# Designs tried in a protein design chat: miniprotein binders against Mucin-6 (MUC6). Part 125

Target 1, 185 residues: Mucin-6 (MUC6), of Homo sapiens (Human) (q6w4x9r395to579)
Amino acid sequence: GHCSLEGGSFVTTFDARPYRFHGTCTYILLQSPQLPEDGALMAVYDKSGVSHSETSLVAVVYLSRQDKIVISQDEVVTNNGEAKWLPYKTRNITVFRQTSTHLQMATSFGLELVVQLRPIFQAYVTVGPQFRGQTRGLCGNFNGDTTDDFTTSMGIAEGTASLFVDSWRAGNCPAALERETDPCS
Below, E stands for the ipSAE of ESMFold2; O stands for the ipSAE of OpenDDE; V2 stands for 0.75 times the mean of E and O plus 0.25 times the DockQ between their complexes.

## First folded at step 23 (miniprotein)

Design dm9 (from cm7 with F37Y; at its last look DockQ between E and O 0.81; V2 from the best seeds 0.84)
Fold by OpenDDE base, look of step 23:
Structure dm9 (fold): chain B 185 residues (1-185), chain A 85 residues (1-85)
Amino acid sequence: as target 1 above (185 residues)
Amino acid sequence: SMKRIRVWIIVEGDPEKILEASDKIYEIAEELGVEVYVYIREEDGKLVVVIWVEGDEEKVKEFAERVLEILKELGVKVEVEEEEL
């Protein structure tokens, strides 16, 4: 499964459902029992301008019992608040520079993250087949059905992206705004 | 020397009810200057609320104490795990 966070406010789920939102919060991007140690991938959005529509991804966070790995738009990688030199390796996670503009977080448990630093901070999440039907968050449920991707954290299917996204908030933030746009444009 | 710790508070109960208290939790976190996440997770087919908090030991402990008092009033089951950073 491939999930992408592109263009500052566009998301494509594992089931290839595209949607857009404007939020300034930390959101659960991916939860799964397949992630060890209660692991979760989170996306941090912030204001990129003065308008409500000017929001962008500013960091990706992998959170587990042992680690809090943050990859930020300024190319700083931290674990548990400490800056780390790349390549950085934990027990089952490696963060390294893939290209001049891309960082990669590789894992031993079937999660891959590629972060594009420039010109737009973007993230690409790949999970193995063992994650099918076992994912939750903004990336959807990876069950091959796009119609139920907007399932909230409480298991309720929502018709709008904003309500769906809001259900996955991990921080204190205002409600997300939905804008209908073509993410491929 | 300031010791930093991380605490996981796993709350079993009605997630909606628990999340109603989230505003207060965030307020406490802001007051104490600790970093906090509050989110829903599925564990063993059940929905739980996770309260993740990190910061100075003294502040985190105070946070946890205050939050646990709130949770106690809600009558929910709570598991707490502490990790030294």
Scores: ipSAE 0.870, ipTM 0.938, lowest interface PAE 0.5, mean pLDDT 94
Fold by ESMFold2, look of step 23:
Structure dm9 (fold): chain B 185 residues (1-185), chain A 85 residues (1-85)
Amino acid sequence: as target 1 above (185 residues)
Amino acid sequence: SMKRIRVWIIVEGDPEKILEASDKIYEIAEELGVEVYVYIREEDGKLVVVIWVEGDEEKVKEFAERVLEILKELGVKVEVEEEEL
């Protein structure tokens, strides 16, 4: 399965459902029992222009009970807040420079993350077949059916991307205008 | 303190009720200068709310105490796990 996070806040799920959203927050991309030690993949989005609707990916975070690996726009890789030289290896995870513009996080548990650093910060998530039907988050549920990929963190299928994405917020963030809190609208 | 710790507060109960407190939880985190995530995870077929917090030991412990008081008013079950960094 493949999930992509591309410029303009575009996402394509493991079931190939495309959507776009607007938000400046940290979101859950992927949860699964296949990820050891309560692992989760998270995406950080920030404002990318003067319009409240212009947001872009600025970091990807792998969080587990052992690790907090952050790959960010500044091309610095940290684990648990400490900058790491590449290649960086833990027991189950290796982070290395794939090309001059791409970093890769390879794992022993069927997750692969490729991050394009330039010209635009983008991310590509690949999971093995053992993840089928066992994923949650912005990358969808990987069940072969695009009609329920917008399943919220509460398990409710939504018809719009904004409600689905909002349910997967995981971090402190400013008030989002797509939630109809803009005082000028 | 110069010591940095990480705490997971795992909350079992009605996720909607727990998440109504999330704005206050984030406000406390900002006041204390600690990093926090609040999100829903599925465990054994049921939903839990995870409150992940990291920072200076004394600030993280104060965060946890204040958040636990809020959660106790909700009548939820809470598990706390701590790790030195």
Scores: ipSAE 0.827, ipTM 0.915, lowest interface PAE 0.7, mean pLDDT 88
ESMFold2 (binder alone), look of step 23: mean pLDDT 86; pTM 0.846

